# Ledger of designs, part 33: VH-VL binders against o66814

Target 1, 203 residues: o66814
Amino acid sequence: SDYLLRAESLFSQLKDANAKEETPYLYGKVKGYYEAIKLYAVEYKEDRIKTLFTLMSKNTKKAVRGAYTEREPLTELITFEPRVYFEEYCDGIMDECFYEKHYEKEKFIELVDYFSLKRRVEFLRNHEGKYCAPFDFGMAEALFNAVSLELMQEKPDEKVLIALREKLEPILVMAEEKLRYAMKKELPCYRNRLSEHIGYWKP
Key: E = the ipSAE of ESMFold2; O = the ipSAE of ESMFold2 at other seeds; V2 = 0.75 times the mean of E and O plus 0.25 times the DockQ between their complexes.

## First folded at step 15 (VH-VL; framework fv_patecibart)

Design E4 (at its last look DockQ between E and O 0.91; V2 from the best seeds 0.00; counts 0 for: grease 19.4 > 18.9)
Fold by ESMFold2, look of step 15:
Structure E4 (fold): chain C 203 residues (1-203), chain A 123 residues (1-123), chain B 107 residues (1-107)
Amino acid sequence: as target 1 above (203 residues)
Amino acid sequence: QVTLKESGPTLVKPTQTLTLTCTFSGFSLSTFGVGVAWIRQPPGKALEWLADIYWDDDEDYYPALKNRLTITKDTSKNQVVLTMTNMDPVDTATYYCARIEGYYDSMGPFDYWGQGTLVTVSS
Amino acid sequence: EIVLTQSPDFQSVTPKEKVTITCRASQSIGNYIHWYQQKPDQYPKLLIKYASESISGVPSRFSGSGSGTDFTLTINSLEAEDAATYYCQQSYSWPYTFGQGTKVEIK
């Protein structure tokens, strides 16, 4: 439980800076990495815990600095880009040959519906998810990054992938619902972002 | 094995711009978690952190000096460059570059240091 | 910013005796304190990280302790080559800061 003591220190830093209110996207991202770390701790995957903690601590640093400088940038999005290969199959009866497209780690990609997750996270990222659903989007982005990192492993762990997907889905849905509502109602977070950063009145 | 070395002018006139290069080997700034920092030490005085830059392009500066400092990296050359504008005699110091141990916890210590270069600011 | 205050500023110590150096932080910093040794005309060397974690190649006579605001570096049997200035440094929060240093001499 070394990571628990280190995480307590990170959350103390975030509290000191009022990061939950000042940098809610980065705060959510820190929380999302922490949730992923806890899932890995059940299986005692020390190397993965350290990798995710590196990201958690770096986003904490950025959140604290951002709270003091009134600036909150988007941070890392980690995507798995599977290699493609083709297998030739010939039907000896019909004397026809077909080529089937396959992805590396196809089983695991299908297990979590990876390409759908990727599109949904990218949509939020490109359409003001940071402003309209900062906490939920930040958490979802971190959990998605954890999924990508697991898929990059030589032998992805199915139990971890399922657990990450199950944690990610409700958070992603919440972020999507908040964004959809903001778009439909043309809320300031979507329609006029400058007003939220300058602090002057707008009708 | 892991080494860092500072290079640049040792004498600078007041108001001039100082440019220092840190050249390192045995590690890369493309490595996950890794950073490089600049620290200075006036003669007979304490150490002062100036700036750092990480594998993810994140960069930080000591607030009182932010308007005078620029840190950049060239990962292909294993170099980090510090530029400090409007030099003054009070900036006379030994300037060090150091590696940041940032795997697991990105707020790690300075685990390897260069030998330092004394920069004197005088007419 | 976080101020680190070391005590004492200076010690003159007989060989083989114990040296104790303290570092007090202006706020709680968990265990995010690191200790460096700087011999005359040399660059600093990392001795202890995260308050008490040992560094490969550092003699076992060096140890660190503490948490929160009060930290200690101990040299349990001073050797001649340990004459140096010792610095604590925090990495808890931006901006990173060093203590003013403690100079240790052989008496």
Scores: ipSAE 0.696, ipTM 0.843, lowest interface PAE 1.4, mean pLDDT 90
Fold by ESMFold2 at other seeds, look of step 15:
Structure E4 (fold): chain C 203 residues (1-203), chain A 123 residues (1-123), chain B 107 residues (1-107)
Amino acid sequence: as target 1 above (203 residues)
Amino acid sequence: QVTLKESGPTLVKPTQTLTLTCTFSGFSLSTFGVGVAWIRQPPGKALEWLADIYWDDDEDYYPALKNRLTITKDTSKNQVVLTMTNMDPVDTATYYCARIEGYYDSMGPFDYWGQGTLVTVSS
Amino acid sequence: EIVLTQSPDFQSVTPKEKVTITCRASQSIGNYIHWYQQKPDQYPKLLIKYASESISGVPSRFSGSGSGTDFTLTINSLEAEDAATYYCQQSYSWPYTFGQGTKVEIK
């Protein structure tokens, strides 16, 4: 209940600054963190709520400042980089040995299809997602960050990972569809950034 | 035990650039949520926030002074540096550095302060 | 910019009496108000955070209340060592600002 009172104050700040219109990417990111916090609140995981709220409040500060200064930078992307191990398996019949690649926390990585999520979020981030689908991209990025943070735990919570993935997927699809449409139709959000993306100017 | 200490010149001439260093111990600016701010207090007057810098490299400045201020950090040395250009006698004040309690809510209070250093600007 | 107006500017109070200091914000700031005590020639010390949250090591006679635009710091039984200037500070929105201060003296 403490996070609810604090969140109300953050949303009031965003409303006062008209952040939904002025800084839609950061507004979406704040909303995404809030959705993740609510999932953790159901499980009474106070430490995780506080960690995510730190990010939520920081992105609120950046959104409000950005609204008044007309600047909206990309903010944090949190990625889990699992250690890779090789295990030897030997066939006693053939006396041949093979090395099998394994990832730290492989079960949990597979549960959410993490590497696919990472590639999809990175694609949006690197290809004008902030301009062509700011709200959805911001929200998806925050939820992805929450997935990464959970995977970094010594013992990730499967229920939370599944819930985060279920929230993330439709939002990520929406952002991807908006970007795909903008690319196909060469909309201003994509077209006006083409020289920065591919290195030459286009009218 | 968290401590902060300001160091730098105590007397500067008008138009000169002031450089102040905050050296701290008992915490690190690489710690999630942590920030350091500079606040000044002209003699007999109220406190004025000047600038801050956070663990995530985010920095901000009091708008009217933005063109005169630069804040930087050296996390390995536990130091934060404030540079203020074109000093004027009205800038005479005690300058404090302070830690921002930013875990849980990044807009937290200034929970630990340095002792302050008086900087006088006069010919 | 959010302006914080404290009242009164100055207070002379008999020991053991209750002291009330008010801080009014120029707009609603939720509970993003913090209180500091500054004794002569000393650095400020945090007394109360988020309008009413206590700080470890601060005497229980100090309490805070309020939400929105009107906030108070209360000293329930003034002690001699409480003679100081008290500041409110908002962290609701950029730029962060302080009140003008309230000086409390012992009669």
Scores: ipSAE 0.705, ipTM 0.847, lowest interface PAE 1.4, mean pLDDT 90
ESMFold2 (binder alone), look of step 15: mean pLDDT 92; pTM 0.946

Design E5 (at its last fold request DockQ between E and O 0.90; V2 from the best seeds 0.75)
Fold by ESMFold2, look of step 15:
Structure E5 (fold): chain C 203 residues (1-203), chain A 123 residues (1-123), chain B 107 residues (1-107)
Amino acid sequence: as target 1 above (203 residues)
Amino acid sequence: QVTLKESGPTLVKPTQTLTLTCTFSGFSLSTFGVGVAWIRQPPGKALEWLADIYWDDDEDYYPALKNRLTITKDTSKNQVVLTMTNMDPVDTATYYCARIEGYYDSQGPFDYWGQGTLVTVSS
Amino acid sequence: EIVLTQSPDFQSVTPKEKVTITCRASQRIGNYIHWYQQKPDQYPKLLIKYASESISGVPSRFSGSGSGTDFTLTINSLEAEDAATYYCQQSYSWPYTFGQGTKVEIK
C-alpha cells in the first residue's frame, strides 16, 4: 500500500489548489491514472504501478501549477503504433497474388478495439474535449494511455487490458456526449473555438 | 557515476543577463522521470530554488523571478541552460544545478548536485 | 508558499552525542520533506528523502522521522566529519522551498 500513501499526498495537493475546479482536465487525468494504478495493484505489477505513478505525480504538479497560474495545457497522449506487415498469398495455379494486412499484437489490439479507442480519444482532443468535457476527457485520456502502455509491453496482460477497457468505455461515452451536446447547442466551450473548426460545422 | 558541473561568467554587471550552463554525465534528460533544477545560495544564506526542467519538456520557475528566468535543455549535449535577466547585486550567489529524482514520484529530491559557481553582480 | 522553520539555528555538540534538528512546515506536507548536509565550502548532499527514507552511502547514524508539519533529523552519535549546516526542503507544493539551515559544530 505504498502507492496509496503517496496518492493521498497527491490528492491533498490537488485539494489545496482547488484543482478540481481550476484545472479539471488535469484533475481528471490524475484520477484516471490512479484508477489504472489500482487495476494493476490487483495483479501486483509494481513496475507498471511506478510508471503510471510517475505520470500521475507529474500531472499533479502541472495541475497545481496550472490552478495557481490559470494555465491548463493538454498533456501527454501515449499511442501504441503497431508495426504493420503484409502477407503475400499466391495461387500458383492461377498465377494470382494477394496481400493480407496484419498488425503486431493483433489479438490484443482486437481485444480492446484499440484503433476505435484511439480515434475516439483523438476526436475529443482535437475538438475541444478539454473545454467541453474536461474531467471525463482527462480521465479517459489517462486510461487510454494506460491501454497504450500495456500494448507496448512485450507480453500484454489480457486481464488488465479488459479491466482498463471496461473502466474507460463509460467515461469516454460521457465525454463524447458532453462534447456533442456542446457542439449542438453551440455552448461557449465550443463556440469560442469555432474558428479552428469551421469546416466541421458545415453541412 | 552521475556528475553535474556549472559553467558561465563569475562576474556580471548590474542589469546584464546571466547565462549559466549545467553540463552533466552519467544520466540523460531523456530518461523517464528525470529532471534538472537550478538552485542558488547567497553567501551565508539559505538555498533558493529557481527553476527546473524535466524529461517531458515541462519547466517551471520561482514565481517572484519568473519574468527574469528562462530554463532550456539540449538533450543531445547533456546540458541545461539558465538565463536570468536584469541582474542586481542581491542576485550575488553560488548557483548550483542538481538532478531531480523523479521516477515513481516526479516531485522527488535533488539527489546529485554540481559543485556550484559563484556569480558576483558588481559594477 | 510553504515556509520551513528549522530549530535550532545553531548547535555545538560534544562528539559521540546525539544531535536532533527539527523542521516545522507552515502547513501539512505529508512526507514530502528531504534533508541535505552542506559541509563548509562544499555543495549540498542529500541525506534523507521523504522524511525517513535512507540514501545509499549515507552513514546509518543519520535518520529522519516525522509526518505532516513536524520533522526531525537525528544524528545518533556525532562524528567530527558531521560538522556542517543541515537544510530541510519540501517538494509538496510549488514553489519548492528550503529551511533556513541549522549549523552543527563540534564542541
Scores: ipSAE 0.746, ipTM 0.870, lowest interface PAE 1.3, mean pLDDT 90
Fold by ESMFold2 at other seeds, look of step 15:
Structure E5 (fold): chain C 203 residues (1-203), chain A 123 residues (1-123), chain B 107 residues (1-107)
Amino acid sequence: as target 1 above (203 residues)
Amino acid sequence: QVTLKESGPTLVKPTQTLTLTCTFSGFSLSTFGVGVAWIRQPPGKALEWLADIYWDDDEDYYPALKNRLTITKDTSKNQVVLTMTNMDPVDTATYYCARIEGYYDSQGPFDYWGQGTLVTVSS
Amino acid sequence: EIVLTQSPDFQSVTPKEKVTITCRASQRIGNYIHWYQQKPDQYPKLLIKYASESISGVPSRFSGSGSGTDFTLTINSLEAEDAATYYCQQSYSWPYTFGQGTKVEIK
């Protein structure tokens, strides 16, 4: 309830700055954080809501500033870096030992196919996703950040992870499809950005 | 026990560059959501926000002064530095640094202030 | 940029009386208004955040109200130590701005 009133103010700020048109990547990122916040609200996870809202409000500030200054930088990418450890397993009867590699929170990493999500988001980020699929990429990046933050929790919530994954996948696919089409057709969003010093039509 | 303190020259000649350091304790700019801002107040006049910098390295400037201002941080020293180029007598003011409460909403208020330092720009 | 206009510019008030200070924004700013107290030769002190939220350590006689474009700071029963200049500040939209201030003196 409290986050809804605050979110209305943030979206009003974005509307006043015409951020949907001027900074579509950051606008999408704000929307993505808001979608994640709504999923957490179903589970009444206040601390997570406030953490994500911090990021939502910060990207709103950046979008408003960017709309007025004609600059739209990439913003945060949050990645979970699981610890790796080795478990010694010894057969007491045969007196043999084995060493098996494990990841911190391996069950949850597998639940969302985290390493695949990370590669896909990083691909968009590194290959003009911001220009060729700004809204979808921004939303996907924010939802991915929410997945990373959940995996960083002492005790990740499986229900939340599944919900985030289900929301993220179709958006990520759309962003990937738009980027691949732009690359195949050499659309201005991809072709013109290779020089980095030429003005570009905004997506 | 959050404390901020401004340091730097109190007298500057026109056209010189002003460098002010904010040294703080009781919090870190590595803490999620935290920011530090510079605000000035000309004698007898209202407060004017100049620049801020956050835990995520994001920095911003008052538009009319953007080409004269640079804000930087050193989180290991708990310091934020403001530089302002081409000083003019109209820039005479008390300069404050302040903490931004940015958790939950990064556009929060200035909740702790330094004592301020008067900078006079005179020929 | 958003202009904040405070009223009145100056008040001389008898102790124990109610003080009302208004701040009007040039556009809607939700509840993104904050109030500060600045005593002579001192740094500003945060009194109220987000239009009406209390600050720990601030006397309960200080309260804030309003939304949209019109905001009010109220001192319910003025004490001698409340003689100061009061500022409103918006954090709704870049760039952030302050009102011109309202000076309150003891009569």
Scores: ipSAE 0.713, ipTM 0.859, lowest interface PAE 1.5, mean pLDDT 90
ESMFold2 (binder alone), look of step 15: mean pLDDT 92; pTM 0.947
ESMFold2, look of step 16: ipSAE 0.729; ipTM 0.861
ESMFold2 (binder alone), look of step 16: mean pLDDT 92; pTM 0.944
ESMFold2 at other seeds, look of step 16: ipSAE 0.705; ipTM 0.854
ESMFold2, fold request of step 17: ipSAE 0.696, 0.682, 0.674; ipTM 0.852, 0.846, 0.836
ESMFold2 (binder alone), fold request of step 17: mean pLDDT 93, 93, 93; pTM 0.946, 0.948, 0.947
ESMFold2 at other seeds, fold request of step 17: ipSAE 0.629, 0.630, 0.701; ipTM 0.823, 0.823, 0.844

Design E6 (at its last look DockQ between E and O 0.81; V2 from the best seeds 0.74)
Fold by ESMFold2, look of step 15:
Structure E6 (fold): chain C 203 residues (1-203), chain A 123 residues (1-123), chain B 107 residues (1-107)
Amino acid sequence: as target 1 above (203 residues)
Amino acid sequence: QVTLKESGPTLVKPTQTLTLTCTFSGFSLSTFGVGVAWIRQPPGKALEWLADIYWDDDEDYYPALKNRLTITKDTSKNQVVLTMTNMDPVDTATYYCARIEGYYDSQGPFDYWGQGTLVTVSS
Amino acid sequence: EIVLTQSPDFQSVTPKEKVTITCRASQSIGNYIHWYQQKPDQYPKLLIKYASESTSGVPSRFSGSGSGTDFTLTINSLEAEDAATYYCQQSYSWPYTFGQGTKVEIK
């Protein structure tokens, strides 16, 4: 309930700056973090709420600043990089040994189809998703970051992962459809931005 | 125990570039949510925020001074550096570095301050 | 940018009496106001964060209140060591700003 009062203040800042119109990618990212926080609040996960709120508040600052300076860069993408290990399996009949590739937290990775989610978010990020589907992409990116952060926990919460995945999928689909349409119709958001300008300095 | 300390020249001539170093201990700028800011105070006057830098490499500057300021960090040395170009006598002030309490809400206050260093700009 | 106006600029107060310092913001800032104490020739120290939250090592005689545009720092029973200049600071919107300060002296 404390997060509700703090979130109200953040959304007031965004409204004052007209961030939904001026910085729709960052606005969407703030909304995505808020949706993730609400899922954790159902399970009374205070530390996880505070971690996500840190990101929510930071993206709010960037959205407000971006609205006034007419600049909206990509912000954090958090990826879970599981350790890989190999289990030896020996066929005593054939006297041969095989190595089977396994991932840390493989059960949870499979539960949310993590590698597919990662590829889909990275595709949007690398192919003008910020310009052609800013709100949906920003929101999806934040929810994906919440999935990554949950997978990084010592004991990931299966219920939360399922809920995050269920929230994320339709938003990802919407972003992907908007981008696909823009590519097909060569809309200005895609046509005018046929390159990635990450790292260029304005002045 | 969180501590910060400013170091650099105390006398600078007009038009020269000022470089100040904030060295801190008891926390790391790689820690989630953490930031460091530079704030100055002209003699007998109010505090003025100048710039900040966060754990996620985000940096920001007071708009009117943006073209004169550069903030950088060296996380391995627990240092943050402020560079201010084209110094003028009106820039005479005590310069402080301070930690930003950014966990839970990244727009938090300055919870620990250095002792400050007086920089005088005079020919 | 958001202007913070403190009142009064100066206060001379008898020991053990109540001190009230106000900070008015040029627009609504929720509770994103923080209060600092700066004793003569010393660096500032954080007293109150988010309008009313105390910080570690701060005596209970210090309290903060308010929301929106009008905020108050209260010292319920002034002690000699409380003679200082007090600043409010907003972190609601970029760029962050400070009030002009209120100097409190022992009468």
Scores: ipSAE 0.719, ipTM 0.859, lowest interface PAE 1.4, mean pLDDT 90
Fold by ESMFold2 at other seeds, look of step 15:
Formats: structure tokens, C-alpha cells, sequence
Structure E6 (fold): chain C 203 residues (1-203), chain A 123 residues (1-123), chain B 107 residues (1-107)
């Protein structure tokens, strides 16, 4: 409930700045962090709530400032980089030895299909997702960051990972469909020339 | 254990560029949530926030002074530098650097301050 | 930008008496207000954060209250070392701003 009063203030700041229209990517990112926080609140994970709230509040500050200065930069992408190790074993039948690649936390990586999520988010980030699907991309990026942060825990919570994945997937699909359409139709949001100068040409 | 200290020239002529360095210890700008701000206080006047920079490289400036201010950091040296161009006698003030308490809510208060350095701008 | 107006500008108070300082914001700022103490020839020190939250190392005689637009700093029993100028500061909206200050003296 403490985070609820603080969140009310953040959303008031966003409303005052008209951030939903002026900085839709950052607005979506704030909303995505808030959705992740609510999932953690069900499990009463206070430290995780505070970590995510730090990111939520910082992106709120950036959204408000961006709305007033007519600039909206990309913000943090948090990726989990698992250690890799190789387990060798020898096949007595064929009298040969092999290496099998393994990751730390392999079960949890597979549970959410993490490497696929990472590639999909990076694709949106590198191909004008900010301009062609700002709200959905922002939300997806924040939820992906929450997945990464959970995987970084010593003992990731499977229930939270499943809940985050379930929330993330439809939002990610929507962003991907909007981008695919924009690319196929060569909409202005996709063309590098226009998107690269949008912040400097607004009155 | 947290300390901050401002250093730089105490006398500057009009139109010159002021460069102030904040050197701190007991914390790092690589720490999640943390930031450092510059605040000034003209003699006998109220405090005025100038600029800040955070662990995530985010930086911001007081709008009326934005074109005159640059804030940078060197995390390995525990330093934050403020540059202010085209100094004028009205900029005479004590300049402080301060840590921003930004964990949980990045819009937190200034919890530790340096002792301040008086910068006088006169011909 | 949000203007913070403190009242009174100056207060001379008998030792052990209660001191009340108000800060009024030009718009609602929730609880995003912080209070600082600046003794003569010293740098500011944080007293109260988020309107009413205690700060470590600050005597319990200092307390804060309020929400929205009206905020109060209270010193329940003034000590000699409390003679200082007190500032409120908002962190609700960019750019961040300070009140003009309230100077408190011992009678």
C-alpha cells in the first residue's frame, strides 16, 4: 500500500505532462513496471517491489521531462547474461567424447524461453519499435526487464516468471504486429530519416 | 562516512567559464538509484537546483540555465563536474554538490551535502 | 514551475517552546516535500523527507506533516542548537524548487 500512494503521485505527474501523448514509449514503460510491481505484490516481495519502483519512478521523471522538452530517448534494457559451461562425456559405444553446452539457471531460462524473448525485444528496439508501437514496446521492454531481473536472483521464483511471461507475450505480439505492418507499408514511423529527426523538429 | 567536497576557482570574471568539481567518498555513482546534484545559494538568498546526474547516466538541468550548464561524471574517480559558461555577477553564490537519495523513489531528497564553495563573479 | 511559499520568514522563539513553520505549494504535490536545516555559515542538512518521514540522526523533536499543498515542520521543544534557517523543497515535478526559507532565532 505504500507503493500505491507513491504510484498515484507518479501517474498524476504523467497526466499533468500529457505523457501518454507526448512520450508514449516512456509512458508504456512506466505502466509495464507498475504491472510487474503488482505481480510481486501478490507474493509480498518488498525488496523486488522497491527495485522495480526505482525504475518506474526514474522513467516517470524522464517521461515528464521529455514531454516538456519534446525529446523521448530509449531507456534501459536489462539483459541476463548466464554463465556458460560445458559438460563433457564419452560414449562407450562409439568410443568418443563430446561437449554439451549448459547455462546456469537453465530450467528458468527454458521456462520463459528467455533467449527468444531477448531477440524479439532487441528486434523491436533496433527497428523503430519506439516510433511504430511506442506504448506496447515500452510496456514489453519493462516487463522483459523484470524477467531479466528475476533470472538474476539466486533462486528465481517460477510463479513470478510464469506470470510475467503471461503478461508480456500478448503485449510483445501486439508491438511486433504493429511494426511488421509499418515495415510492409513503409509508414513514416519506420523510415529512419523521419524518426531520427522527430525530436528536433517539434515546435 | 559519506562525504562530498566542492573544488574550483573562487573568483571568476564576467563571461568566463566556471568549472567546479565534486569529489565524494563513502558511495559510488554506480550504485543503483544514486545521483549527484549541484545546488547554488546566492548570498542571503534561497537555494536553487542547477543540475543532476544519476547512476544510469541520466542528466538534467534547470531550464533557464540549460544552455550554460554541462554536468559530467567520472565514476572511477568518484567525481562529478559542473561547467557553467558566460558567468555574470548575478551568478555569485555558494555552490554545493549533494547526493540524491534515489532508491525506491528516484525523486528523492538531497541527503548529504558538501561544505560548499563561494564563487564570486566580478570585473 | 512549482512555487513554495514559507511562513513566517522570521521567528524569534523562547527556548523550550514549540516552533511551527509552514510551506505552501502552488499546486498539489502529494507528499513530495522535504525539509532542510541550515545553521549559520553551514551547509543544509536533511531533516524530514516525504512530508513526514524521519531521517536518521535527527532529534525526535522534529516532525513533519501535511499533504497536497499545505505542509508543516514542527520543533516541539526548541533547543539552542536549533537556531537556523529552514527550507522546504519539492521533488514532485521538474524543475525542483525550494521555499524562500524561515529563519528561527532563540529569544
Amino acid sequence: as target 1 above (203 residues)
Amino acid sequence: QVTLKESGPTLVKPTQTLTLTCTFSGFSLSTFGVGVAWIRQPPGKALEWLADIYWDDDEDYYPALKNRLTITKDTSKNQVVLTMTNMDPVDTATYYCARIEGYYDSQGPFDYWGQGTLVTVSS
Amino acid sequence: EIVLTQSPDFQSVTPKEKVTITCRASQSIGNYIHWYQQKPDQYPKLLIKYASESTSGVPSRFSGSGSGTDFTLTINSLEAEDAATYYCQQSYSWPYTFGQGTKVEIK
Scores: ipSAE 0.706, ipTM 0.850, lowest interface PAE 1.5, mean pLDDT 90
ESMFold2 (binder alone), look of step 15: mean pLDDT 93; pTM 0.946

## First folded at step 16 (VH-VL; framework fv_patecibart)

Design F1 (at its last look DockQ between E and O 0.96; V2 from the best seeds 0.75)
Fold by ESMFold2, look of step 16:
Parts: C-alpha cells; structure tokens; sequence
Structure F1 (fold): chain C 203 residues (1-203), chain A 123 residues (1-123), chain B 107 residues (1-107)
C-alpha cells in the first residue's frame, strides 16, 4: 500500500524523463526491483521491501539524471560471496586424506543454482548486455541482486528464493537470446562496442 | 544523536579554492541508503543545493557549478569534504552540510543540518 | 529545472491564528516536497517530509498537504517561537531546488 504510492511517483519521474527510451537499462533495473518488491509483499516482509525500494529509488534517480545528461552507466551488481570450508577426512591406516568442499548456506545456493545465475548475469554485464538487451538485462540484474540479498540474510526464505528464481529465469533467457542474436548478426550494439574495446576478438 | 559540523576558512580571496569539511556523528556514510549534501545560502537569500555523495559512492553536482565542485568522503573518519575552485564574491554564503534520509527512498529530505559556516569572498 | 514558487513572500500574523503557506511547482512532483523552518541566524530544520509526513520533535500544530503541483504548510495556532522563514524543497528531479521562502512574523 505505502510502497505502491511511492512506486507510482517513481514511475512518474521515469515517464517525465522518457527514461524507458533514454535509459532503458536503468528503467529495466527499476522494474526488476519493483517485481522483487511485489514478491516480498505476498510474504509480508516489510524490511526487505524497504531495502529493495532504496535500490529502486536510487536507480530511478540515476535513470532520470542519465536521461537528461545522455549518460547511462552500469549500476550495482550485488553478489553473495559465501565462505568456503574444506572438510578433511583422513584414513590413518593408508595416510590418505580426502577433502570435501562446502559453502556457507550451501542448501540455498543449490536451491536457486546461484553460481550459474551469477555467471550468466556477469556474462551479460561484460559482453554488452546493457546495449544489446538493456531492458531485460537491467531487469534480470535487479532480480539477481534480490536473490543475492536474500542469500545474505541470516535465515534465507526458501519460498522467496524460489519465486525470485522463477521470475528471473525467463527474463535472463530473453536477455541472453538478444545478446546471442546480436553477436551472431554482428549488430551495432555488439560490434561497435567490441571493436572499440577489444578489436582483436573479431573473427 | 545525529550531529553535523562544518569547518574551514571563513575568509577567502577571489580565485582561491575553498575547502570545507563536514564532520558528523550518530550515523555512518557506510550505512545503506545514507547520503550527505552541501547546501549554501547567500546572505538574505534562498537555499541552494550544491552537491551530494551517498553510501554507494554516487556523487552529484549542481550543473552550473559542477566544473568548480568536488565532493569526497572518508567513511572511516565520518567526514565529507567539499572543494570549490575559483571563488568569486557572489559565492559569499553560509555553507551547510546535511544528512540525506535515503533509506526506503533515496530521494529523501535533508533531515539533519550542521550549524553552517559563513564564507566571505573579498579582496 | 523545477521552479518552486511560494506564497506569500511575507506575512505578519496575530498569535494563535492560523498560518497557511503555499508552494507551487512548475511541473508535477508527486509528493516529493519537503518543508523546512529557518529561524533568524539559525540553520534550517526539517518540519514536514513527503508533503504531509510529520517528523520527530515537530509540534503537531504543523501540518502539510497537497500533491502534484500545489502544496501547503499549515500552522494551526501560531506561537511566538514560530516566527521564521519557511522553505519548500523538491527532491523529485535533478537538480533539487528550494522555494524562495516565506517569512512569518508575529504582529
């Protein structure tokens, strides 16, 4: 209820600045945070809603400023960096030790296939996803950030993680398809940027 | 209790560079959502926002003055520094630093202000 | 750049009477308007945020209303300590701007 009135104002700011057209990556990111907020609202997690709204409002400010100044930088990527532990099992008779790698919050990491999501988002981020699939990439990045933030909680909520993952997957796939198409067809969004930064990568 | 205090020279000559330090307590600029802004007020005139800096290192400047302004932070010292180059008599004003209430909505108001420091620019 | 125009520029008011200050924005700004009180030789203090939300330590006689382009600050029963200049400020769009101020004094 309260977040709905605030969100309406943020979207009005974006509309006034023509952000959907001028800063589509940031516009998508704002939309992605809003989708995450709505998922949290069904579970009545008010503090999580406010945290995500902070990011939503900050990206709105950046989108509006960017539309006016014709600048659209990449913004936050929030990654959960779990501690890694090794459990040693030694056979005293054979003097052989075996090691098993474990992660902090391993159950939740596996539940959403977190490392795969991280690699996919980072790939888009490093390969012109902002230019070739701005809206979908921005939206996927925000939803990924919401996953990371939930994994950072002392006790992550499995239902929320599943819901976020289910919302994120089709959007991430769409961004990946758009980038693959741009790479295959050597579209200006990919070819021009790549040529300017790493020209040796051209076939 | 949240407090902010401005420090720096009160008299500068035209063309000199002004450096003002905002020292604050009761909050940290590493806290999610938090920002600090600089606002000035020429004698008898309205308030004018100059620059701000947030927990996420995002910084912004009043467009007409951006080439003269630099805002930086030192989170470990709870300080924000404003540098303004090429001072002119028209820049004579009281300079304030203020906290931005940025949790929940980063476009929040200036909820706590310093006492301000009058900076006079004259030869 | 969004211009905020306050009205009146100045008013002299009998104690215990109601004071109304208006702020008009040059475009719609939702509820991203905030009100500050600045007493003579003092720093500004936040009174009302987001058009109508009160802040801690502010007397209940202060209230705000409005949305879109037209906003008001109301002081129900004016006290001597309320003699000050009042500013509205928008945080809707870059660059953030203040109104020109409304000076209120006791008759």
Amino acid sequence: as target 1 above (203 residues)
Amino acid sequence: QVTLKESGPTLVKPTQTLTLTCTFSGFSLSTFGVGVAWIRQPPGKALEWLADIYWDDDEDYYPALKNRLTITKDTSKNQVVLTMTNMDPVDTATYYCARIEGYYDSQGPFDYWGQGTLVTVSS
Amino acid sequence: EIVLTQSPDFQSVTPKEKVTITCRASQRIGNYIHWYQQKPDQYPKLLIKYASESTSGVPSRFSGSGSGTDFTLTINSLEAEDAATYYCQQSYSWPYTFGQGTKVEIK
Scores: ipSAE 0.716, ipTM 0.857, lowest interface PAE 1.4, mean pLDDT 90
Fold by ESMFold2 at other seeds, look of step 16:
Structure F1 (fold): chain C 203 residues (1-203), chain A 123 residues (1-123), chain B 107 residues (1-107)
Amino acid sequence: as target 1 above (203 residues)
Amino acid sequence: QVTLKESGPTLVKPTQTLTLTCTFSGFSLSTFGVGVAWIRQPPGKALEWLADIYWDDDEDYYPALKNRLTITKDTSKNQVVLTMTNMDPVDTATYYCARIEGYYDSQGPFDYWGQGTLVTVSS
Amino acid sequence: EIVLTQSPDFQSVTPKEKVTITCRASQRIGNYIHWYQQKPDQYPKLLIKYASESTSGVPSRFSGSGSGTDFTLTINSLEAEDAATYYCQQSYSWPYTFGQGTKVEIK
């Protein structure tokens, strides 16, 4: 319950700075970390809660500073890079050897469809997701970071991974739909990205 | 045992650039959540936060001094460097570096301090 | 920026008596207040974090209380080594700031 009082303070800081309007990407990222923390609280994983809260509080600081300085940079993207190994199989009859590619933690990677999630988040990150769908993209990025951090554990928790994935999917879809709409309609958030005058996407 | 120590010139002339080095041991700035800050104290006056830098390379500056301050780190050397341009007699102060307790909440206190170094700016 | 106002600026106190120092913030800051002790010619030492959490190696006679805008540091039985200047500091919002200090002497 200590994290609830601290989160209340962080959201008060964001409100005081008008971060929802001034730094919507970072505001969404703070919200995404908070959603992940709540999932871990159900499973009583205190160390994971504290790790995610560190990221939540840092993004709050960056959002508040960004609102006052009119700067909203992209912040951390945490990716799990699984080790690859090859399993050799030799056909004794044909005297041939074949190799099968495997990933570390393969079953957990498949549980959340991790490589698909990674490509989708990276697409938003590289194609004006921050400008065209800032809140949803920020929130999705934080939830994706939580997935990556869980996959990095010695023994990932399947229930938490499933819960994170289920929370993340609809948010990713919304961000992707907003970006596709902005691209199709040539909205300023997408079309005018190379100038120093660009607005955030609005419905 | 966590320790921090400030080093650099003790006398500077007005308009000169001050460079201070914080050398620390017992912790690493590559550790998740950790930060280092610079705080100064003019003689007989209150403490003033100047700048900080964190494990994730995030850096902050006191707004009124932003254009005069630069903070950098070298994690392999356990060092943080503060540069302050255009020194003025009002900048005469003891300069401290301090560790930020940033795990769980990155907005934590300064839990370990260096001994401080007095910098005098003479007209 | 958030201004922290300490009261009193100075206290001269008989040994074994209670010392109360207040810190008032110009806006609410939750529990993001920390207290430091600075003895003459020494660097500051963290005493209390997050308004009321003690730190390792700090005598139990030191305690903190308050939330929102009004905070108190209490020394419930003053000892000679407690003669120092005490500062509150907020970490609620950038830029982080300190109070002006409260000097405590032994009478």
Scores: ipSAE 0.698, ipTM 0.849, lowest interface PAE 1.5, mean pLDDT 90
ESMFold2 (binder alone), look of step 16: mean pLDDT 92; pTM 0.947
ESMFold2, look of step 17: ipSAE 0.681; ipTM 0.843
ESMFold2 (binder alone), look of step 17: mean pLDDT 92; pTM 0.946
ESMFold2 at other seeds, look of step 17: ipSAE 0.686; ipTM 0.844

